# VHH binders against NADH dehydrogenase (ubiquinone) complex I, assembly factor 6 (Ndufaf6), part 28

Target 1, 289 residues: NADH dehydrogenase (ubiquinone) complex I, assembly factor 6 (Ndufaf6), of Mus musculus (Mouse) (a2ail4)
Amino acid sequence: SVAAASGPGIPGSHLYCLELLRKRDYESYLCSLLFPAECQRSASALRAFNVELAQVKDSVSEKTIGLMRMQFWKKAVEDMYCDNPPHQPVAIELWKAVKKHNLTKRWLMRIIDEREKNLDDKAYRSMQELENYAENTQGSLLYLTLEVLGVKDLHADHAASHIGKAQGIVTCLRATPYHSSRRQVFLPMDVCVQHGVSQEDFLRRNQDKNVRDVVYDIASQAHLHLKHARSFHRSVPAEAFPAFLQTVSLEDYLKKIQRVDFDIFHPSLQQKNMLLPLSLYIQSWRKRY
Key: E = the ipSAE of ESMFold2; O = the ipSAE of OpenDDE; V2 = 0.75 times the mean of E and O plus 0.25 times the DockQ between their complexes.

## First folded at step 9 (VHH)

Design V7 (from U4 with S55E Y105T; framework vhh_7xy4_2; at its last look DockQ between E and O 0.58; V2 from the best seeds 0.00; counts 0 for: pae E 8.6 > 2)
Fold by OpenDDE, look of step 9:
Structure V7 (fold): chain B 289 residues (1-289), chain A 120 residues (1-120)
Amino acid sequence: as target 1 above (289 residues)
Amino acid sequence: QLQLVESGGGLVQPGGSLRLSCAASGFTFSEYWMAWVRQPHGKGLEYIATINSDEGKTYYSDSVKGRFTISRDNAKNTLYLQMNSLKPEDTAMYYCARLDYLSETFKDYKGQGTQVTVSS
């Protein structure tokens, strides 16, 4: 009975995390509800942690402030492994998760480090760079999620890596209209160059064939990663499946973007899927990802 | 600049009641979770109650559950703590604190505090 180190709890901190997810990462919120009951709080804490880090880039006008926030989280992670987490609701819940599941510190730190590096308003130089980013952030998060689920399996790890990469790519695509509105483009430059597309083309919301081809190539990579992840389905323990439910959302987006012929700026891509909860539930019930 | 100003503390007999108030300024009050924390003399800080931003859902520590009520008036940018059935163990400095997603500790988002003393 690992005496849950009763550190000074924050009343409602777990619900704070859930509310944060509901508002900022609705997909993760829904997925978290489908976890085993004993894992839901920990899973939500991890996702909330990720949301906190992800929001730093969007909320800061100055890079210096962003760096300071990242430093806070670095220190927080260090401190929580010393059983002295800061009195912040997400940090406290994360600390509880760390203790309960013996989460690997390296993955938490890797997420912070990678997001810190990403605070620069620079486009990815290559598809590989984007995938590396995704591996170091979303992949790490999935590894931690597997730990929460008590899964130690090589095939699960491989699936997690591919799903993480797919998620990172899809996230990049989904955010492209938003970034464009802020005169930012983060899409891989090598793919753009290959098709003779400039960053300006995206800023102008160009819908030319060559722009669509760029989007197609990038989306195709995400699709390939999903395919690879799913190829491991028979070898992946069933206990890992809750961690991979996000594939439903990824597939949904990829189908949507295909329907609009890879017009990344199409308004339909910003619409929420009202059937997502049902789709996730069905997938969960089918024990598939 | 973010400011939180607590008031309403004082000396009260066991079984008595107090109502604390916290005036908030320098941020959009309605967008943040708020909390009451207390610090007994020689002891650490304790979260005793929290309230969410939109729905007014409230959460309490076991030590104050059933006796204390946290509430907020977003129009007035004010947080309240109704304390009933006070006990000597409730003697502490009480602080209003903001809970946010920002990478900061609550220490940076608390007021000067108001002293509550429960003594016969």
Scores: ipSAE 0.705, ipTM 0.879, lowest interface PAE 0.7, mean pLDDT 92
Fold by ESMFold2, look of step 9:
Structure V7 (fold): chain B 289 residues (1-289), chain A 120 residues (1-120)
Amino acid sequence: as target 1 above (289 residues)
Amino acid sequence: QLQLVESGGGLVQPGGSLRLSCAASGFTFSEYWMAWVRQPHGKGLEYIATINSDEGKTYYSDSVKGRFTISRDNAKNTLYLQMNSLKPEDTAMYYCARLDYLSETFKDYKGQGTQVTVSS
């Protein structure tokens, strides 16, 4: 019995990744099932990696512990490019994806570096800072996903950039009620100041018009990114479209928040869309995003 | 203060059986995947069996599949390994480990180990 340096590594590591997605990122779980069969395992590894990094901020109470987790992942990425991944189930599956698809190390490192910078309790200074964070995390994740799909195309990368920004903005909006219950608000400060809104207004769950106008402005930017990405969809190769299935969920949230007049605390925004699997399936056949 | 304590190792003849136990404390056992890992003398670590948090799924390396059975009792915070049809190649130090660990802390996520020796 010898450690299998080139074998499966850890029994059940792929199913560990799938269970992690099912629990923590159900929408990504569903999307990964609609990828081409030869890409599904690698796509789920990328998403599980994203979940591991996302959990750090919400799971640890101290920034120092969060920094140790980020140092682990930086080391893990370095080591997997030397064919010596750590024996951690997500790292093993990510290493397999790296080898199979020649994934670009820079994108993996960019995600880790950006999340490390975001471990503090500070709100984004500006809408631009939120979008840069989204580009460096969600955008980079989509660039890697395009590499898994074998897509090398400028227009696909441009769509990924815009969709990544839209995803990051929507994630920030979706998480606001949770963070507010923990006395934390991360919404861009420049937008809040523009409308005379303080962070305390969100902590108190104030729904005056100026507070809803902050949410409107932020949600409108996500909508504009989606609209822009879609404006050139005919130039994007169809092979890229599985990477963009998440736009179904983004559109769903943006419609819901509009229906409640941008009341970010409205309980209907937390209701699970039980038709999402059907909507994703239909989208996968339409070759659109 | 994570603590894993393995027991049940010993000397056994080829074809024999042993049952290993691992008592867990210092964390919510039922929330984590667990693994058995072995290290033959002078060789590297081999992950041989893995079980998910709710006992629903088990996974085995090819070297032990069909002979070993991993199980857990979440009410007792205990992990088990039933080892049947033992071979001399199974001689190793056996560790239980929490699978959701970081490589730099592996020594903190595994127990002290229990020795299994298979010889005639």
Scores: ipSAE 0.030, ipTM 0.559, lowest interface PAE 8.6, mean pLDDT 87
ESMFold2 (binder alone), look of step 9: mean pLDDT 82; pTM 0.841

Design V8 (from U4 with A35S S61A; framework vhh_7xy4_2; at its last look DockQ between E and O 0.01; V2 from the best seeds 0.00; counts 0 for: pae E 7.8 > 2, placed apart)
Fold by OpenDDE, look of step 9:
Structure V8 (fold): chain B 289 residues (1-289), chain A 120 residues (1-120)
Amino acid sequence: as target 1 above (289 residues)
Amino acid sequence: QLQLVESGGGLVQPGGSLRLSCAASGFTFSEYWMSWVRQPHGKGLEYIATINSDSGKTYYADSVKGRFTISRDNAKNTLYLQMNSLKPEDTAMYYCARLDYLSEYFKDYKGQGTQVTVSS
């Protein structure tokens, strides 16, 4: 009888997490609804945790404030494992998830640490650096999600790694117009240099062939990771598939960007896919990712 | 600067009623979930009621369910707590809180609170 540590619950904390996802990470929100009932709350907590951390970068007018927020979450995670979570709705739900599924502390900490390092407004030096960032953030999140699902499988982990990398790359591409509006460019510098493209080209929203080629190369890497992850489909336990439903969204973006000939600033790329819920449902039903 | 100002507390007999108010400023009130928390003397903070930003859905702790009602007026940037059938156990300092407050900053953003004392 695992005595449910009756920590003082925050009324509505679970729904807060869902609403947070709905507003800030709609794709994750939809995916969370397709998890097994017993896992939905924990999955949502993890994604909400990720959203909280991701928002720190956007709020950082002052790096010091960002660092303080990261420190809060570091301490929060430490305290969770001591059964003393802070009185914050996402933290409480995450604590519950940690207890229910015996989540690995290392992955939580890795996400925080990597995002803390990323608070510096510096472009990725290379594709590899971007992939490493993705592995340490999105990859870690997927590992934790697999734990929520009770999956302990090497092939699932391998697929998760590739999907995480694809997710990180796509996220970087999707955010490029936003960053550009703030006079920031985070795209891998090695790829830019290879095509003779400067950061200024992105800031000016150039649609030259060389700029499109940069976008093509980066998008192609995401596609390769997705393809590789899908190649493991027969070896991955079916119980893991809900964790990988995000691949639908990734593929959708990659198709869209291809249709506009890799114009990363094309307005259609910012439009929500109204069919995404249906596509996710169908994929879930087909037991594919 | 974010500011929360609680009011409406006082001394009341068991079975009595009070209405607390919280005036919010320094942020877009309508975009945030809001909560009432209380701290009895010598005890930790307890969340007792929460209201969401969009639908007005309300959530209550078991200890106050059926007796307390949380509401909000977004036009006035004000949060309310109607407390009925008050009990001695409800004696506490009551605070208005934005739900996304980090524990580390809770002390910085919470109002001064309003004292509610239920005594015969």
Scores: ipSAE 0.024, ipTM 0.369, lowest interface PAE 5.4, mean pLDDT 89
Fold by ESMFold2, look of step 9:
Structure V8 (fold): chain B 289 residues (1-289), chain A 120 residues (1-120)
Amino acid sequence: as target 1 above (289 residues)
Amino acid sequence: QLQLVESGGGLVQPGGSLRLSCAASGFTFSEYWMSWVRQPHGKGLEYIATINSDSGKTYYADSVKGRFTISRDNAKNTLYLQMNSLKPEDTAMYYCARLDYLSEYFKDYKGQGTQVTVSS
């Protein structure tokens, strides 16, 4: 019945979300600990939702099963706004966040819809397609995070859009060595064509200048988005800055890949930054992102 | 080279309506958030409205909320402002802008604007 489905939550659902983040998105786990205490649980729910969606593509061998999992989440979001969330730990915590902060349904749906479109194993056709994907996934997630923080501000949303695009580009770059080992390449084809580079060049781990130039152009676009978001930081209310703590990790990766002359397969890119918790703590005190 | 060309202004009676257009060229219009601002005679710039790249988010100043509607057509590289229930205090030169230029570069990248005059 609807009354039974709208009853008490699932015991331990918050711990489930935290464990999921600790294992699958450690950077978001660390960032959430630096949110205002009253926002931490809701921020964790949003990031756990993102993890659930992000893992569908790699965890299913058949696109049809992936589509059914996306249909589950679409229905789950519809039902949350009718106060009837499914009995799933992340859905329960997301529902609590939706109720507490009046989260905008459109942003949750935009994330699901965009990830559904991207279930195949094809590379992005263009840099624009990658940026649209990033805006619709990471950008929407940041808009929701600003709603958790109580920030209703056009400049904060504008910064979130750019930072979301930068995050999506960096995620695509960071994942390339893993996907190449599985004979998959997702880097934008238009950039590859511009430099005479094929997917096979990445599968063979080719380090010629034209291959590194592809990586350079893509990484430079992420850097440009961060630069744009920072160009108006004085117009962004300080209450928004916890949502943008992830720029510490983005900057770290972009510096590392520059140091290795855009050799995306260089082993140093896989090493953890042991100072990340300290860097995030220091950043949380700055009047910048 | 970046160009923004505003049009559709004119003289209108109080309570009337106008539709402004802004033709954009020299950049990929669909990638940018776009805004309208206005400058009443002898006064500073006043923010009016903003629309994001896919029209999914819109923002309005309190002075125009409920009366003005911002929209865009990315296929035609055109930004619009539908102005209804016009008041004498809406009299101003109206400019379109990329949002990222409002804080830093607007002076160097603004067009000539389009004059809206609301009077008996």
Scores: ipSAE 0.014, ipTM 0.612, lowest interface PAE 7.8, mean pLDDT 88
ESMFold2 (binder alone), look of step 9: mean pLDDT 85; pTM 0.870

## First folded at step 11 (VHH; framework vhh_7xy4_2)

Design A1 (from V1 with F102Y; at its last look DockQ between E and O 0.65; V2 from the best seeds 0.00; counts 0 for: pae E 6.9 > 2)
Fold by OpenDDE, look of step 11:
Structure A1 (fold): chain B 289 residues (1-289), chain A 120 residues (1-120)
Amino acid sequence: as target 1 above (289 residues)
Amino acid sequence: QLQLVESGGGLVQPGGSLRLSCAASGFTFSEYWMAWVRQPHGKGLEYIATINSDSGKTYYSDSVKGRFTISRDNAKNTLYLQMNSLKPEDTAMYYCARLDYYSEYLKDYKGQGTQVTVSS
């Protein structure tokens, strides 16, 4: 039992990160367990960092508080690179990851900046805007994850970009019922307009064909990104594959939504896949994504 | 408003024992990781023990491992630190802290502290 040398840090900070993931991002939690042992801690730290930032939007009743939290993280990241991280468990673990793997500061800051911009409760104006958001958040996270894995490869970067975009799109779709219950709609407006669908249609949980068509188009875009990512499989180093295991969950959701004919409000879409751990393990074993 | 009130500190001889308590209010105590932090005079803050919100799993710094025990009573909104085999090096101001904070130096998420002095 290699007594994890409790360095000058917060006892249990790594487990704090894992618990955070388990509770708030179960899929990421499972994926993190499938990383190489030497990378698990760093991968978990990055994902925990992402969760902390993502939660700001959901937890903040006042935009001002959200901005303050974002400022905290901006400063934290700056301080990390000066070897003076704040004594926050996720920040400490992230700092360790940054030092161990020489993580690129730009990606961390990009995630914060993009999420800060997203604190404005506005719908995406276009599919492209959603994809850009996804690239700057999930994509950046994946780039950092590749760094943790020691992968420097252009094909891996392309795959990461597509997977990041797919993740962002699926996340938006998955969260639609929740947002609707709060009288919010964030789906791309250009796609809605194209099909003559209003935000009100989503708020009313309309299941008309045109609403389903909107969902279809958006889901299809995510599927296309997955397909593109997978098309690089032969060119992507195997060492990168752990970073892309989340594609299993993305594919699962897209299949589920298709089965219900793109009824985005269907209750089955909110059910956890009990076989997800097994599926992830198998995918990991097969060295595929 | 979040409040943490530490108690139980004092003067003790080397090898002695103390039990610190922290009364928490202003938040759902059971939902948060808690920690004990100490600050020796002229030195920085040191996290010495943490406890999970759900499982009650405990973690310790090497400096106190085997001697100190962190525990919690969620029904009483109270955090405890049993300190055994105290050493002069343990002399410090001890603070209770909520582990998840967004402020510098635990300014808003620690109590006023309780002084522990270990001396012959």
Scores: ipSAE 0.757, ipTM 0.900, lowest interface PAE 0.6, mean pLDDT 92
Fold by ESMFold2, look of step 11:
Structure A1 (fold): chain B 289 residues (1-289), chain A 120 residues (1-120)
Amino acid sequence: as target 1 above (289 residues)
Amino acid sequence: QLQLVESGGGLVQPGGSLRLSCAASGFTFSEYWMAWVRQPHGKGLEYIATINSDSGKTYYSDSVKGRFTISRDNAKNTLYLQMNSLKPEDTAMYYCARLDYYSEYLKDYKGQGTQVTVSS
């Protein structure tokens, strides 16, 4: 058995990851509890790693400090594949997941590289650029999650790609009120141009129809990705479905924004879904996503 | 500037007890998980105990479980390690550490250490 805790391990590192998720990514915390027991610790490590990277952009005022933190994670990943992880609680748990499941190094590196490129304050130039970012971050995270679940399947990977893109688009929408309050807008510029909308329209919280049409077009693309992933769900092995529990939250947000006629600043979009744990539990019993 | 100052080390006989303290300053102590780390002479670092920010959860390596107790006093910005039933293999430099991803990169997250020597 693996009883020895001395050496590079950190006592309580798993619960450190869970506390980080409960505070910063409550939806991933809930989803991880519904994974097969033998996979829960590794799934939590992947999500905690994502939280660590996601927080860099907003937690530093200088791009140079952000780049330094990304260099730490690049080195950490290199070192964990040499069985020499740094003594950081999330890195330790990620290293354990890497060893247990033979996780693909390329996916971990792709996430870090893409987040490093996204440290600037510029909006995405196009819808395609946002989707590429989402594929390289959220898609890669889902590929790793499928590896944790022991799923090696082309259809599962295709579903993960679409769901990853949908997640990235929804994350961009969810974050827009926060970024607007800081005088930043990241929504795809090509969609804004199509409707005669400028960044200043979002900064002033303009609710005219053309602004709502920008949000509609972006949200509709996320919905299309979910629809495409679902079109072949019967070809996706059931063992993959825990990786796709996040679609419950994606659908919830897309319904909420539709109910407010795509007013991205509407206060109801900030309300916590108190039924989310029940919805996730019910979904975990179904043979679909 | 972050500072961690360990104290309470010394020479003790096998089976004895010792209480280490770590005074923290330069950061909001109550917001962070803390750890005790030891390094025996000529050996690598071992994280032996951790405690979450509100003392609700404590965790121990197998080498010290049942013998050592980590605690904290957030009002005094102080971390403690009560060491009982000490053995010669507990001989090491003991460090207080803030449990951050920069702990090995930025030496400021670890104190200077306090020596514990268990010998008859």
Scores: ipSAE 0.142, ipTM 0.647, lowest interface PAE 6.9, mean pLDDT 87
ESMFold2 (binder alone), look of step 11: mean pLDDT 84; pTM 0.860

Design A2 (from V1 with F102W; at its last look DockQ between E and O 0.55; V2 from the best seeds 0.00; counts 0 for: pae E 10.8 > 2)
Fold by ESMFold2, look of step 11:
Structure A2 (fold): chain B 289 residues (1-289), chain A 120 residues (1-120)
Amino acid sequence: as target 1 above (289 residues)
Amino acid sequence: QLQLVESGGGLVQPGGSLRLSCAASGFTFSEYWMAWVRQPHGKGLEYIATINSDSGKTYYSDSVKGRFTISRDNAKNTLYLQMNSLKPEDTAMYYCARLDYWSEYLKDYKGQGTQVTVSS
């Protein structure tokens, strides 16, 4: 085609991805620096792609505009598998990762499709719905990350599934104060109903025991997923462990929320862990996740 | 109403120099990464230089590295390309472009272009 790009891409596209992560997903930025050098660029591209999709919901005033942006990414993924990526910095870096590692197209599409379904402002109907969303987004992202690391292993995939679910649950909890300030609550409705809690209780930042019990039940599921993933860590190849560095941050949040008796609005939950870079570095040398 | 107006193109001898300018309006220029792209007649687009929002980082394709310099003046909403040691293969339409989420639609995010012709 006449207008098709003939050059090697966009100069500085890798730095664009790193700056996006540093600004919008600092924890993923830190984790990516601890990947094997030959994998760092591809890992950053995957996380930058995730950031681009995650921000669509907050950046559009209308669902139809969000759908259009998801259609852009679906076409971008189709086109990169035909070696014709769009001239977008993240798409260029993702295309390079796809070619270098033979990334599975299905996982990229599953993330986009699931994000598309989640463009409304409604709470999850159940814990199962939240976990399905987490599997299809965070789980798929981890499967791709294992492909970048060259890991083809059933036990690694099983760990990734559990860690992905834990990540999705923690993200939902961690974002609740932000969403409440925008008059939105996404916490699973079935858990809220079980404790006699409504969305309005979160909007008013109610600290009563029944509200804390909702948070306890949801956080406990994330904890159980981490325990399951760790129960078979000896069966997981060590080459997979960089993909699971994010468990350091997940554990940190789960410990913090427990210390404040599951008050999801407690100010200490907003405080950055200034030791996170050190904790991640230490974890990167362990034979565990 | 995004507008990008390139200027400074023309005919130049091999080994010569040109300075391209791009006047930007209709958006907050200082918030965006900017690029120069070129298209030789009948060929595809090539991104040749990129600059971040505050000029802290610049990047070049191998075809122009060491010969071209991208710069910007955020107070004047202007992007520049200094082109030295020009070669016949640098002959192309040169476009100023705003980098963002939808860069595959360059006609929506680029200017009209300025022709650079390098020949004896």
Scores: ipSAE 0.005, ipTM 0.461, lowest interface PAE 10.8, mean pLDDT 87
Fold by OpenDDE, look of step 11:
Structure A2 (fold): chain B 289 residues (1-289), chain A 120 residues (1-120)
Amino acid sequence: as target 1 above (289 residues)
Amino acid sequence: QLQLVESGGGLVQPGGSLRLSCAASGFTFSEYWMAWVRQPHGKGLEYIATINSDSGKTYYSDSVKGRFTISRDNAKNTLYLQMNSLKPEDTAMYYCARLDYWSEYLKDYKGQGTQVTVSS
């Protein structure tokens, strides 16, 4: 039993990561618990890293501070690969994951870079731009997760890409009411223009048919990506499935939004699914995503 | 501005006890994990204990486990470290730290420290 050289670690750093997920990304928290035991810590570290980066945008009352935080993480990642991570709990856990699984640095840096670019309070110009953002953030995260699971498979990568895109789209939709309350709209402008919908329509919480049509189109893209991801199910190694459990929550949201006829501001969309833990467990047990 | 002020350090004989305190201000103390960090002379920083913001769950390094106790009083914005069975190896500058930070070497997220010297 090679006593894992408890390097100068931060006591409780792994639990810090879990708590962070529980509070800020409950779905990811639940999913992390369903990973193989030997992978849970690393998976949680990656997701915690993502949460830390995602939170920077919410603090951007001062863009300068946001940029500083991003720089911190860039440096952190660089230092991790030099075996000198900063003494930050998420960074330490991420470093351990990097060492254990030989994680690809490029994916970590891509997440940071993309989120840094996204600090600008600008709407996506197109659906493609949103998907690219999703690919570079959520997609990259999933690629890293597959590495944690020891999966090197092209079909798994394709599935991961589609799931990442779906996640990004759903995240954008889910956050729309929140952004609207702050007089911000990030939905793809090309889709809005196509239906004659302005950003102001969202700010006013307009429920007109054309607004619903915009939401429908965007949600449909997410659904399509899920469908594509699932089409690879027979070709994807079973070892990869834990990485894709988030599809349960994505599907849940898409069903909910459909049920309310794509009223993106409907209060029910903000309610937590109390059955989510059970659903995730069942999905895990069935070895599906 | 975030401020952490450590106190309670001093000279103690081996086997003795000390209680360190850290007064926190400039942030919502109850929302953050806190830590005690020590730095022996000529050595790097070592995290020795952490405490959760919500549950108060505590975690310790192997070097201090069973001897030191970290605790917090959120009403007083104060962090404590009870140190028992002190050893010469525990001699160090002790710092209170907010666990999350964005600066190198806790520069902005630790106090000035309090010196603990364990010697016969």
Scores: ipSAE 0.726, ipTM 0.888, lowest interface PAE 0.6, mean pLDDT 92
ESMFold2 (binder alone), look of step 11: mean pLDDT 83; pTM 0.855

